# Miniprotein binders against UPF0696 protein C11orf68 (C11orf68), part 15

Target 1, 235 residues: UPF0696 protein C11orf68 (C11orf68), of Homo sapiens (Human) (q9h3h3)
Amino acid sequence: EDGFTAEHLAAEAMAADMDPWLVFDARTTPATELDAWLAKYPPSQVTRYGDPGSPNSEPVGWIAVYGQGYSPNSGDVQGLQAAWEALQTSGRPITPGTLRQLAITHHVLSGKWLMHLAPGFKLDHAWAGIARAVVEGQLQVAKVSPRAKEGGRQVICVYTDDFTDRLGVLEADSAIRAAGIKCLLTYKPDVYTYLGIYRANRWHLCPTLYESRFQLGGSARGSRVLDRANNVELT
Key: E = the ipSAE of ESMFold2; O = the ipSAE of OpenDDE; V2 = 0.75 times the mean of E and O plus 0.25 times the DockQ between their complexes.

## First folded at step 11 (miniprotein)

Design y3 (at its last look DockQ between E and O 0.01; V2 from the best seeds 0.00; counts 0 for: pae E 8.6 > 1.5, pTM O .682 < .8, other shape alone 15.078 > 2.5, unsure alone 65.779 < 70, SAP 77.523 > 70, placed apart)
Fold by ESMFold2, look of step 11:
Structure y3 (fold): chain B 235 residues (1-235), chain A 116 residues (1-116)
Amino acid sequence: as target 1 above (235 residues)
Amino acid sequence: SVTIRVEIRKGDRTYYFYWVVESPEKLRRFIELILEWLRYLGVDEVIVLVKADSPEEAREIAEILRELFKELGFKDVTIRVEGDKVVVVGVLGDSPEEARKLAERLAEELARRLEE
């Protein structure tokens, strides 16, 4: 966090993608091995660059779990980025609908539920629950950031394959809550990430499509999901 | 607490939703909201699986679900109780197109009444 700039944060994100990932792949690894793997590599103890006393001696960009049905397909990202550049120079209006159509046209449909947690037991417990849900087939794929030297919150990303499929997005939210997660969740389509569109962007686009809040007591639903673009509750 | 799994079929996709509800009486309102929402979305089939804390609670829940599915107009409702578990299968015949046409007819009727 100390010494971070927008350029530095972008470079760190690219470095994490390029560094080795620590992966449990249910497609090739028996589910009975998951608990031992989780105990060996808790995200609060796996360090970004490796240090004495951590489980890893080498850099780790991400810790990930791939479900048995996971089939990676990022779509036509290069075509998306080229069309985005052309759109920006065309003078045509840039709206959430324009972004949605661009994502559909280039088959860049994935998105993710995000949760931010401080290092410690809550993070490790949440990750373990998510990882089990992925291996058991309730979720497709998830990743969690390792512990940074500077400290700070870590992020768990739970992916879905089509942000335009509201039922599929809500399905993933339900599975996350069933894993015992009670914190705030936000949903962001990958199209915004690939195009470098963050909060406070010059087009005033909102990259957060949905928010999910766990509600105790009077609520029987387990979560309340708000469509941020239309300010409409879905549940 | 009562654990609920809802399986939803729409087209060639199947979706799985999971919830925990504190009591059978709170379950009635919760399922009502879900079923109304699913009718609006035009799903084809809904399967509700409930695990109760006792066989008596399961039978209570089964009657609640029977009444709800009937009140909401689901077709071909099947309910099975096995010990502490309840399974309900309901088929929704209406489509998003039919729901849209109904909304259009209601809007037209209301407009005609205002002109009268």
Scores: ipSAE 0.012, ipTM 0.493, lowest interface PAE 8.6, mean pLDDT 79
Fold by OpenDDE base, look of step 11:
Structure y3 (fold): chain B 235 residues (1-235), chain A 116 residues (1-116)
Amino acid sequence: as target 1 above (235 residues)
Amino acid sequence: SVTIRVEIRKGDRTYYFYWVVESPEKLRRFIELILEWLRYLGVDEVIVLVKADSPEEAREIAEILRELFKELGFKDVTIRVEGDKVVVVGVLGDSPEEARKLAERLAEELARRLEE
């Protein structure tokens, strides 16, 4: 994927945040209703623009599940962006450490495990597993992109509250693996998205901090997690 | 390269888009995306931040944007130049069409500058 494709996908993901979401909120809805909701709104069938015959008649940006402990907090995104602009103007070196400090200072600490899957049964099954893990409290919040007209890959995002909390990031990976997901996972802090740092950026920053690969018979977690910044295995 | 930050206010929510454009082609593509978004979204307020390569360029961009906002009939238009940065704030009300037109004109002007 060229840098432009990554930027385009990121832009589309951000735009989707502005459209209505289909949400299952475990804080207000009984867990017993989850299966019916999943059956009503399978991600492979929910369309981005509410196409005729889809489960949704109106545009849908995301399908999401909120856990009992979910608390939305994006931090000071505006302040973060201003500080980033000032940093660029200063000519100071920009490193992953710099971005980490900016994120901490402005309390923009959320991050997400990302998985990309083709539309179909495997996607819907993966989503159902994730949704259940969220409702059961193993995960806090997750979302999945609806089906695009082009039929491209859909993305499942599983969030953690703090990308600087390595243990929390690893716990989320374990929960995802426990849900039966075996595909490649990449972890991206939201700060990179808010600052427009995508693949092949001019600063040569890798927006993905962690990579998780499924392993049979290996670690108790069922995955190998790589710290990309340090090129060190964490598991 | 030109850095573009777009803030879109819809009701009580503000959405932030941040982009670095290195070529006219990338700019056009970015604007096409923005136009698509604005087509479907009711927008109350648009904030555009442009980071130019120089303060001189920023001033030129600011004047262009001023004219564009006037032509489009934006309300409560504020334009600020801060060094190499231009900040434009426009209130559209209930018309996403004006926002779309702004995006189109912005794309054209910025693309022209990137080609010079």
Scores: ipSAE 0.096, ipTM 0.532, lowest interface PAE 2.6, mean pLDDT 81
ESMFold2 (binder alone), look of step 11: mean pLDDT 66; pTM 0.603

Design y4 (at its last look DockQ between E and O 0.25; V2 from the best seeds 0.00; counts 0 for: pae O 2.8 > 1.5, pTM O .740 < .8, other shape alone 8.699 > 2.5, unsure alone 67.054 < 70, SAP 82.194 > 70)
Fold by OpenDDE base, look of step 11:
Structure y4 (fold): chain B 235 residues (1-235), chain A 116 residues (1-116)
Amino acid sequence: as target 1 above (235 residues)
Amino acid sequence: SVTIRVTIRKGDRTYYFYWVVESPEKLRRFIELILEWLRYLGVDEVVVAVKADSPEEAREIAEILRELFKELGFKDVTITVEGDKVIVIGVLGNDPERLEEALRWAEEIARRVEEE
């Protein structure tokens, strides 16, 4: 059951990426229009397939907000994948360090904080906070999944440019917390996605590098960030 | 293990997926699901690149893929076998009836990937 679920999940992620996106681009659209856009396309109401009565009539893969400093750069994903295949063939040990080096070599350095929320007001409010933080320049880019027919949890992804930059990752966590988000956050490098490294992979690699837990009265950041690979608190 | 690269073109966008499966049987099932899903999405072109453990396995996989692409109604299917590598290129026409089911599966999959 576990192997089939991962394959299905990968296929869906692909589908969502391929369908049209609802995008607010702060580079071309005035920040003053953000509130109207958020009101028009609340994530809890935007449906994946454009159901009757939804704000969208066509399928939507993602709802996204691009900040002023957003520059799409995925690096050399094809080269990365080729190198990964060569590495697997070599029989050399595969470690998180190996993946990090591959990512650096091929300039595939993007990563994302992930949060899962049930559809509803809390999700829409969280998204609005994140979208505002992006438009204000505290974050670079974020996306949220549309509502599924089955009413499952929706995901908000907040991207950072470099998963190897611990400071940048922590700054994004702080910005997310400042936006009022209190749920559990996990950080996943995109390289793990591009290489098909999911939970329970044959290499026993944890696809999540960091975990952020909200903490009341704790550090100035309002969260405790754990490095999962080293089992060390960063904050 | 069999490595699968799926390149999908939809309009002006290209998507790249990478997966590793433990067996040719799992590959078949995986590709079947992907291709069915892609059919629903109205993908223009699909490229499936597979790296097998041997040239013999690659040939077996090539035949499996040929059958799958034909069964799923792909047009202009080209299969190339080079050593332990198989490349399949297929063109899909839009089939709107299967889109809704594919999208439901996509949603469930996305939910699980994020929860796992």
Scores: ipSAE 0.097, ipTM 0.579, lowest interface PAE 2.8, mean pLDDT 82
Fold by ESMFold2, look of step 11:
Structure y4 (fold): chain B 235 residues (1-235), chain A 116 residues (1-116)
Amino acid sequence: as target 1 above (235 residues)
Amino acid sequence: SVTIRVTIRKGDRTYYFYWVVESPEKLRRFIELILEWLRYLGVDEVVVAVKADSPEEAREIAEILRELFKELGFKDVTITVEGDKVIVIGVLGNDPERLEEALRWAEEIARRVEEE
């Protein structure tokens, strides 16, 4: 152990969710103001706790952009969690299919494409491209972590509203690639996040549903996408 | 494994978190980290609900949570153990009128968790 445990990371994630966010909300802010906002708050320079010399004087948990069509709806998360507890004590098998059905039943259908990048120009450029795609309507909502004191990689999350809609998830991947992003992407349904299910879990569930690799001169998508649960390349 | 549900009030916002932990040792460390962050964040009150694997484990967890809430300075800590469930209510404020309001809110949250 090197001072970063799963418990430490989960507690820090809780704190980030509860701290203030820096938000560009296209529903209430003209799109012409986006470039100035991006220049003021590059994710490589916005610090988690408002360090001297950073553009933010207060702690920032997340930097986010909301598209004009974004309507927040996390679904019946409390009902999902109650049903999950009941399932665990029932003796019935826990499989990817039962988790998918719980998510459908409780309308907890959102998910996200994830990318991890080191602080610097590549991160700021990728974020700017994603933010523009959200404001222009190709993507619905995205967020990026601020710069941590220790440094290290930051994460961009690009949300979709229904992980069971494979075409919608692939369309979001295509929009991310069209924004000029070439790094590895992984897709995680929010149901796994709300139930605290990680890669090395007791049920051997795979929280990463899809993996996307950029493909130069390839398909119309600009990427090759692998369904990791079934080890099948999508077409 | 042990499931943990945390309901937090800060201002006019309510936050809901859910985790699964492997053991009482992991639970103690995790709750300690959570409560440290909640003190830093300046939350008003916290309701922690735990589903254990047995009534005996629930009683052990209740003692762990009571120790942690005390050590970390939460006030008016109420702990209820019902079978394999533990519910802990803790607040941080010292204003008597706001404290009573916070406790009423926390008791209502605890009642909803108990009904499930």
Scores: ipSAE 0.482, ipTM 0.799, lowest interface PAE 2.0, mean pLDDT 85
ESMFold2 (binder alone), look of step 11: mean pLDDT 67; pTM 0.626

## First folded at step 12 (miniprotein)

Design h1 (from k1 with T14E V43I D44K; at its last look DockQ between E and O 0.76; V2 from the best seeds 0.67)
Fold by ESMFold2, look of step 12:
Structure h1 (fold): chain B 235 residues (1-235), chain A 92 residues (1-92)
Amino acid sequence: as target 1 above (235 residues)
Amino acid sequence: SVTIRVEIRKGDREYYFYWVVESPEKLRRFIELILEWLRYLGIKEVTIEIKADSPEEAREFAEILRELFKELGFKDVTIRVEGDKVEVTGTL
């Protein structure tokens, strides 16, 4: 199992993408129904496989909310992947800069803030705050993993349109914090996911572009956001 | 490294997955995991494309995939090898 952990996780992620999702779509559902939906499907109780006692009787891959302005566009993912393969055989260096340029050229610009929380009230409360921010228009789209096992951490993903737009990424961080979220946030551009580039990759690339830490114990201060690529504080 | 593309139809949606496996020795196990999950999901048709490091390696993978598809009960299996690429389609 230790020698195949990444392979197991990748296959499970594929299955989660293709299993049914529980979706609140603000484009077709009145905002006044959100609180009832959140109460029915708390992520700490929605189980991945529909375990006895769950609010869901069928497997659930993800729980998601779509904002009124959500318009999905993955960009030219196939062209991105072809150019990536050509780059690998070209002899040119592979750097965060070349990945950024590939993403721009092929319009694969989305990314996401990530947070990991244990099942329970904190997770459910955080998700509810994020979901409200999406429905109210401060964020465009978010999803949270269901509960797969007791004590296992779950992930909330909050998407942004363009990882190269630092202002937009920082505004999403601010919206997350305004929802009362104080835990560590990390930001990953989707280009790394589409190219299968994980933390322990042979190019030594870091898929985490930004880290956001909430100021603790101080007066009214916002996030401290670190740019991992340039080792620069943005706040 | 080995590049794997999988195209799947489920309901009225099409799914495309892309992975890189660093060790060719892990390829067989990874494809086996993928196919076991597809069976769990009730998927009837799958197309897998693999890009190997050489044409010889691609032909080797083609035989591995042929055996896996048979072992897992796939029907109407078609395998095509072109250079360093292998494409396998099958119906469960």
Scores: ipSAE 0.677, ipTM 0.885, lowest interface PAE 1.0, mean pLDDT 87
Fold by OpenDDE base, look of step 12:
Structure h1 (fold): chain B 235 residues (1-235), chain A 92 residues (1-92)
Amino acid sequence: as target 1 above (235 residues)
Amino acid sequence: SVTIRVEIRKGDREYYFYWVVESPEKLRRFIELILEWLRYLGIKEVTIEIKADSPEEAREFAEILRELFKELGFKDVTIRVEGDKVEVTGTL
């Protein structure tokens, strides 16, 4: 791995967040238009830079679906960042509990289930299932990355309002599984992203709190959810 | 290790990005990548804040940033060093 792979991915993610998004907003658009929108903008065909022959002529950072109950609130991210800088200066121990408390204090509680899929029918089918679940109110908001030039895996992000609400996190996993998704899922709080905490950080913090594995014939949820911090199965 | 804050305004939206780098080489490369994307996005103004582990390290990073901003063609480059903190502003 290039010693700068993390820096490349971070810079690319920044640019994607700042580029135009293709959005289906269920608050303003009838649910009956969802199938036509999904057919027009299949994520395996939507290109990051608007290549000739793609459904999009202009660059697209993300494809997103907003549910009826979606409210964009990131909390006090600036206050969180200032508190994080002060904490680092204090020389106090930094733990997952410390980050949880910072997140609570500044109301930066959002998190997401992540799935990585190769471009193609399985991705588009998974996205369609998630988009329906969002429009039907089983999920609040989701986004998918467009197709990159290099043909790498695309990511679907399914958000929850509160990473500290274990039941809400598990309900979102159940809704994703009910939509027919069988791949590995990982759950990451947004606080780790806002603070620049990635894999292999100096504090040895794991930004992935939960892992969900699909299970045939298992519990009513169809998945096993592992709490990675405590190494405990929740289901 | 150095904490980097990048503040960007695009239209009516403000964006804040945080990163941690372990070396001057990683800092340089990260800033190069950010500035390439800012150029792509048509962003004209950028503020980069760095928090170093010492005032001495902050001065070293300030010089790296000064050189890098000049090399990348930024105008109106201003650098402020306050203790272990560096603020760099520039216009594309």
Scores: ipSAE 0.609, ipTM 0.851, lowest interface PAE 0.8, mean pLDDT 88
ESMFold2 (binder alone), look of step 12: mean pLDDT 76; pTM 0.719

Design h2 (from k1 with E49Y K51R; at its last look DockQ between E and O 0.85; V2 from the best seeds 0.72)
Fold by ESMFold2, look of step 12:
Structure h2 (fold): chain B 235 residues (1-235), chain A 92 residues (1-92)
Amino acid sequence: as target 1 above (235 residues)
Amino acid sequence: SVTIRVEIRKGDRTYYFYWVVESPEKLRRFIELILEWLRYLGVDEVTIYIRADSPEEAREFAEILRELFKELGFKDVTIRVEGDKVEVTGTL
């Protein structure tokens, strides 16, 4: 049954990527319009399919904010996928180092901090703080899932340009915490997403590279960050 | 394991998805879910590429995909099987 659920979620994720997105693009929209936009489209009220009574009448796959410096570059995803297939037939061991090298070689370096929150004020407040951080330039790009029909936790994704740049990833964590977010954060490089590698995979690869836990009186960022690959605290 | 690539044309955009399915027994249901969503989304054309574990398995998957494309109302279905690889294209 667990495998059935994973396939269902993967297909739904595909559909969400292909449906329309609600986007605040700081490159083309004045920052002074952000608060009105946030009030109009709180993620706890924007529905996946445009349910009656929601602010959207049509399906929404994602709600996103693009910062002024946002310059999308997914890298050589096609080449990455081809090299991955060749590697699988080569007989060579597949390790986290293998994935890191593939990502570097093909310039697929982006990744994201993830957080899961139940629908409601806490989610909407967290999203608003992150959206403001993006428009103010402390973060580059973020998105949040709309409310699902069945109800359940929603996800906020905060992207970084280069998962191999630990300082940049930690700076993003710090910016998220400065926005008042105290929940668990997990970091997943996009290379795992583009290769369809989920947590329960046959190579025993862990797609979560970092975990961040909020801590009062800890680091200047207010968080403790663990490197899952090496089981080493970075903060 | 089975690798699945899906190429989708919708309007002026082309979308690409890539998955590795751990269990071949889940393949039929997974493809059915994908095609149901793509029909809902109103896509123009879908091509599914599968790499099976053997040529015999590839032929079995080809028949499954043929049936699913037909059942879900796709037209102009073309199927190519070469060794352990399957390519199925359909339009809405």
Scores: ipSAE 0.720, ipTM 0.914, lowest interface PAE 0.8, mean pLDDT 88
Fold by OpenDDE base, look of step 12:
Formats: C-alpha cells, sequence, structure tokens
Structure h2 (fold): chain B 235 residues (1-235), chain A 92 residues (1-92)
C-alpha cells in the first residue's frame, strides 16, 4: 500500500463528514415515507460530488437514517485528545486497555459495525434493510457512503452507543443479520478515529474489536462473532 | 511521530480532526491534502496544532505550514512556535 493511502483516506473522510448529508430522520418524518426516500436516494446512484443524472445535484458526504431514540452525543472528544497527548508524552505503555479507559473517562463510547459492498442492487438492498431496522427501532443510527467517481466499494456504518457494552454490540449484529445482511462485518470504536489510530499504527493497536461472519444453521443469531483482542468467539 | 490537530470553522460549526504522521514528508503531503479539501469545502478558518519531537522539528514544520498556507491562498496567516509545538491559523 502506498505510504500515503491512509492520509488520503483520512482527508477524504474529513471532507465527507463536512459536506451535506442526505438524512431520513424518523423523529420528524413519518415511517411511511421511508420507502419513497429509499427509492429517491439509492446509495448506489447517489454520487459524492452530485454528477449530472444522479439523484443529487450537490455534493453528498453521507446518506444517513436516524431512529426515534437517536441523540447525537460524542462525549468529551477534546478532553480525550488532550489526555491522549499527555499519555504519549508520559512514555507510559499504550494498550487497548489504556484506550478503553480514556474512552470511558471522557464518555467517548460510540462504535460502529462496518460492511463494505460494491455499488449495485446488493448494496441498495442491504441499505434498505438497515434503514428499516433503524426506523423500526432495532438500530439507532446508520449511514452509507455515496458512490465515488472511481467506483470503489461503499461502506455502511451501523452505530452503537457503547463499544464497551458487549451485549449491545452483539444485539446490533443480530439486528443487522435479521435485516438479511450476510457479508463480513467489523466493529470499530470511534475513539480510535478521534485519536488518529488506524491500521499499522506505531502502538500496534488494532482498531477493529470484533468481527462477525454469517453462518447458516448456526446459533439463533445467524452469525459467529469473534473478539479480535482476545481471539475468543462470543457466540 | 508527529501529532496533528486541526480545528475547522465553517459558519456556526466547528469541526475537529486528529492525525498522526511519521515523517516530515508525510506531514507536508497530509497538510496539503487537508488544506485543499478545506478550500473545496469553503471553510472560514482553520487552525492546525502540531506537536513535534523537538523544537528544531517544530521550526521545520512551521515553515512547511507557512509555505502551504500561502500557496493555497489562505489569508491572515499567523504562526506560533513554542518549544516542540506549532500553531498555525488562517482564513479563506
Amino acid sequence: as target 1 above (235 residues)
Amino acid sequence: SVTIRVEIRKGDRTYYFYWVVESPEKLRRFIELILEWLRYLGVDEVTIYIRADSPEEAREFAEILRELFKELGFKDVTIRVEGDKVEVTGTL
């Protein structure tokens, strides 16, 4: 991988977060309008920069659905960053446990299940299933990346309030599987993003805590969830 | 490794971005990419905070930032170096 790939992706992600979002907010919009909204803005057709002939004329950073219980709370991200800087200066060992404690202390507990899908019917179908689950209250909030010019994979992010609540993380996996999604899922806490901790970092921290694989005829959850930090199956 | 914090004002909103770079070359390229995106987004103000490994490296990064802000057309560029820390602010 080109040594600048992480920097490019980080800059693009920042720009996407700052560009306009297409949002369906179940707190203000009737659930009966969801199907029309999904038909109007299929994520495989919504373009990042609002290309001619796309459903959007203006740039779109993300397509999102907010559930009835959704409340945006990122915690004390500034305090987290300051504490992280102080920790680096201290020369103390940095472990996944250290980051967990920082996250708890500063209430930066959000995390997300991630799935990567090629543009097309399978992506739009997966997104529709997730959006319904959010509007029905089985999930709180989800977003999907728009179609890029280069035609790369799109990402669906399904959030949970607390990455330290193992049960809540597993319940979200179950809801995703119940929505008909069979691809690989990875779970990443937002604290790693807020601290600029990505793959191949100098501290050897893995930002992916869990991996979910679909399993036919397996447990009632329809998935096998692996704790990557401990290399233990949770299901 | 150098820690970068970017504070971005766009209208009534402030955004925060955080990154870690391993070399001056990566820093330069990363900041260039960020500032190009910020210009595209039409932000009002950006502040970049850097923590370097030495005061000498901090001065090197301050000059890189000065050049990049100027080249990309930022106005009201201010630079502060305090020990191993750099603060650069500019407007669009």
Scores: ipSAE 0.631, ipTM 0.887, lowest interface PAE 0.8, mean pLDDT 89
ESMFold2 (binder alone), look of step 12: mean pLDDT 83; pTM 0.820

Design h3 (from k1 with E49T K51R D53K K85R; at its last look DockQ between E and O 0.73; V2 from the best seeds 0.68)
Fold by OpenDDE base, look of step 12:
Structure h3 (fold): chain B 235 residues (1-235), chain A 92 residues (1-92)
Amino acid sequence: as target 1 above (235 residues)
Amino acid sequence: SVTIRVEIRKGDRTYYFYWVVESPEKLRRFIELILEWLRYLGVDEVTITIRAKSPEEAREFAEILRELFKELGFKDVTIRVEGDRVEVTGTL
């Protein structure tokens, strides 16, 4: 580790968000076209920089699917950041409760289930299941990272509107499990990203609120969800 | 630790990025990486705001930012230092 790994990954993530996205928008495109789109742009073959022989000739930051009910609303991110700077200057204690209250006050409530998968059939199959669930209205929006030059794992992000709505977070986990996903899931609010709060931060804040593990023969949900902040199982 | 805010204009879109750096050396390298990516992306305008621990440190960061913006080919570079806060804006 070169001591700058976190900075490199953060800069790369910023660039990926700003590069072109391959989007299937169920608000404007018939659901019947989804299978053809998935076949054209399998995430294991879509390359970050549009390498020769890839499905994309140009750089792609993300591959995304928008559901019929999707409305992009990030809330008052600027106000959130200003309040966060003021809080740091105040010398007041910073807790997960403090960040939750900041998020609520500025309506920055989005969060996401994350899964990391190696490139290949399992990733493409997982993505196809998630994309169908989005188009069918079981999920609102999802994205997957393209294949990097260095290889490594790709990430699927499945969003929820409100990280403070425990039921909505759990319903999204259930929909992901119903789509056939059996890997480990972690849930992260976007407020932590907007404030530059990552792993091993000076405030000892954990940006992962929930962890979901697949369970065979368990509850109707097919998963065990752990609240990481309280160390309590929710299911 | 120092907080960095980056405001980026690309066409009709504005993007915001936040990061926390632990040392001046990490700050310099991080800003360099960000500006290199922004040049690659072909952005129109970048504003970087840093909150320092002192007015003296803010002036040091202002000079680092000025150098990096110039070295990476940014135009219309403006620098504002207000107490512990430094703001640098440039265009591509």
Scores: ipSAE 0.635, ipTM 0.893, lowest interface PAE 0.8, mean pLDDT 89
Fold by ESMFold2, look of step 12:
Structure h3 (fold): chain B 235 residues (1-235), chain A 92 residues (1-92)
Amino acid sequence: as target 1 above (235 residues)
Amino acid sequence: SVTIRVEIRKGDRTYYFYWVVESPEKLRRFIELILEWLRYLGVDEVTITIRAKSPEEAREFAEILRELFKELGFKDVTIRVEGDRVEVTGTL
């Protein structure tokens, strides 16, 4: 009955996945069309349900850009889920290492950098920079949530294909920063999403694997990336 | 905890979702939220499979799901309970 719960967030995420998406697909659309598409569908003005005066007349679940090399491969998700169920009844300890092993065994290796921004110019500018980086090949695929009726923060997700490849994840962080993004970034492997594991879980698993903070000015600047599992600064 | 699998058919597409609900007390509200969204989305068929901790709990969940499917306008509701597993299918 209460508003902001994990259950509400999960159900809303399901609905967004199933509603239509607005997609710029670089594999089938010339890059010269990107700027017009970005101007037509700024995420601060695309509404979740197709409000009057918005550029979309129908509901939109996500706004996405697919890069030229994007090849969707979620891996053996059903096998992952079956193994997870068996593990829960086995009495074996459930740890971050357990989840990592399941992800590797079943080839469910994708993950994403996340950023949260309020609706407005900053959000639209950040999205445009990310979308250009995807079309230019510095990033593989990204999506952004549309504006909901309540003016809460929106999320940009920038995907990578292998969370165990630290160099690849750090390269994506660098590409995001090169697009002018200075806010906090958090990285979450998709294995947690496919297993329905969110922040408040009984195993105290933390879905955030990495955090990236941009440091301005001084004698050193750039990303400071923390590995949350090992409490080690990577950069 | 309680594991929930939802299989959804809409047009030519089939969707699969998987969740873990930590508190069985929250199960009814969560399923209600899911079914409300699925009715809004206009899906053709939904199957919810729940793995309970015991056969008794599975039977309790079966009755909860039956009531929720009916309240939210789903038709042709079928229920299968096997051990600690319950499966409920309904159409719109």
Scores: ipSAE 0.701, ipTM 0.907, lowest interface PAE 0.9, mean pLDDT 88
ESMFold2 (binder alone), look of step 12: mean pLDDT 83; pTM 0.826

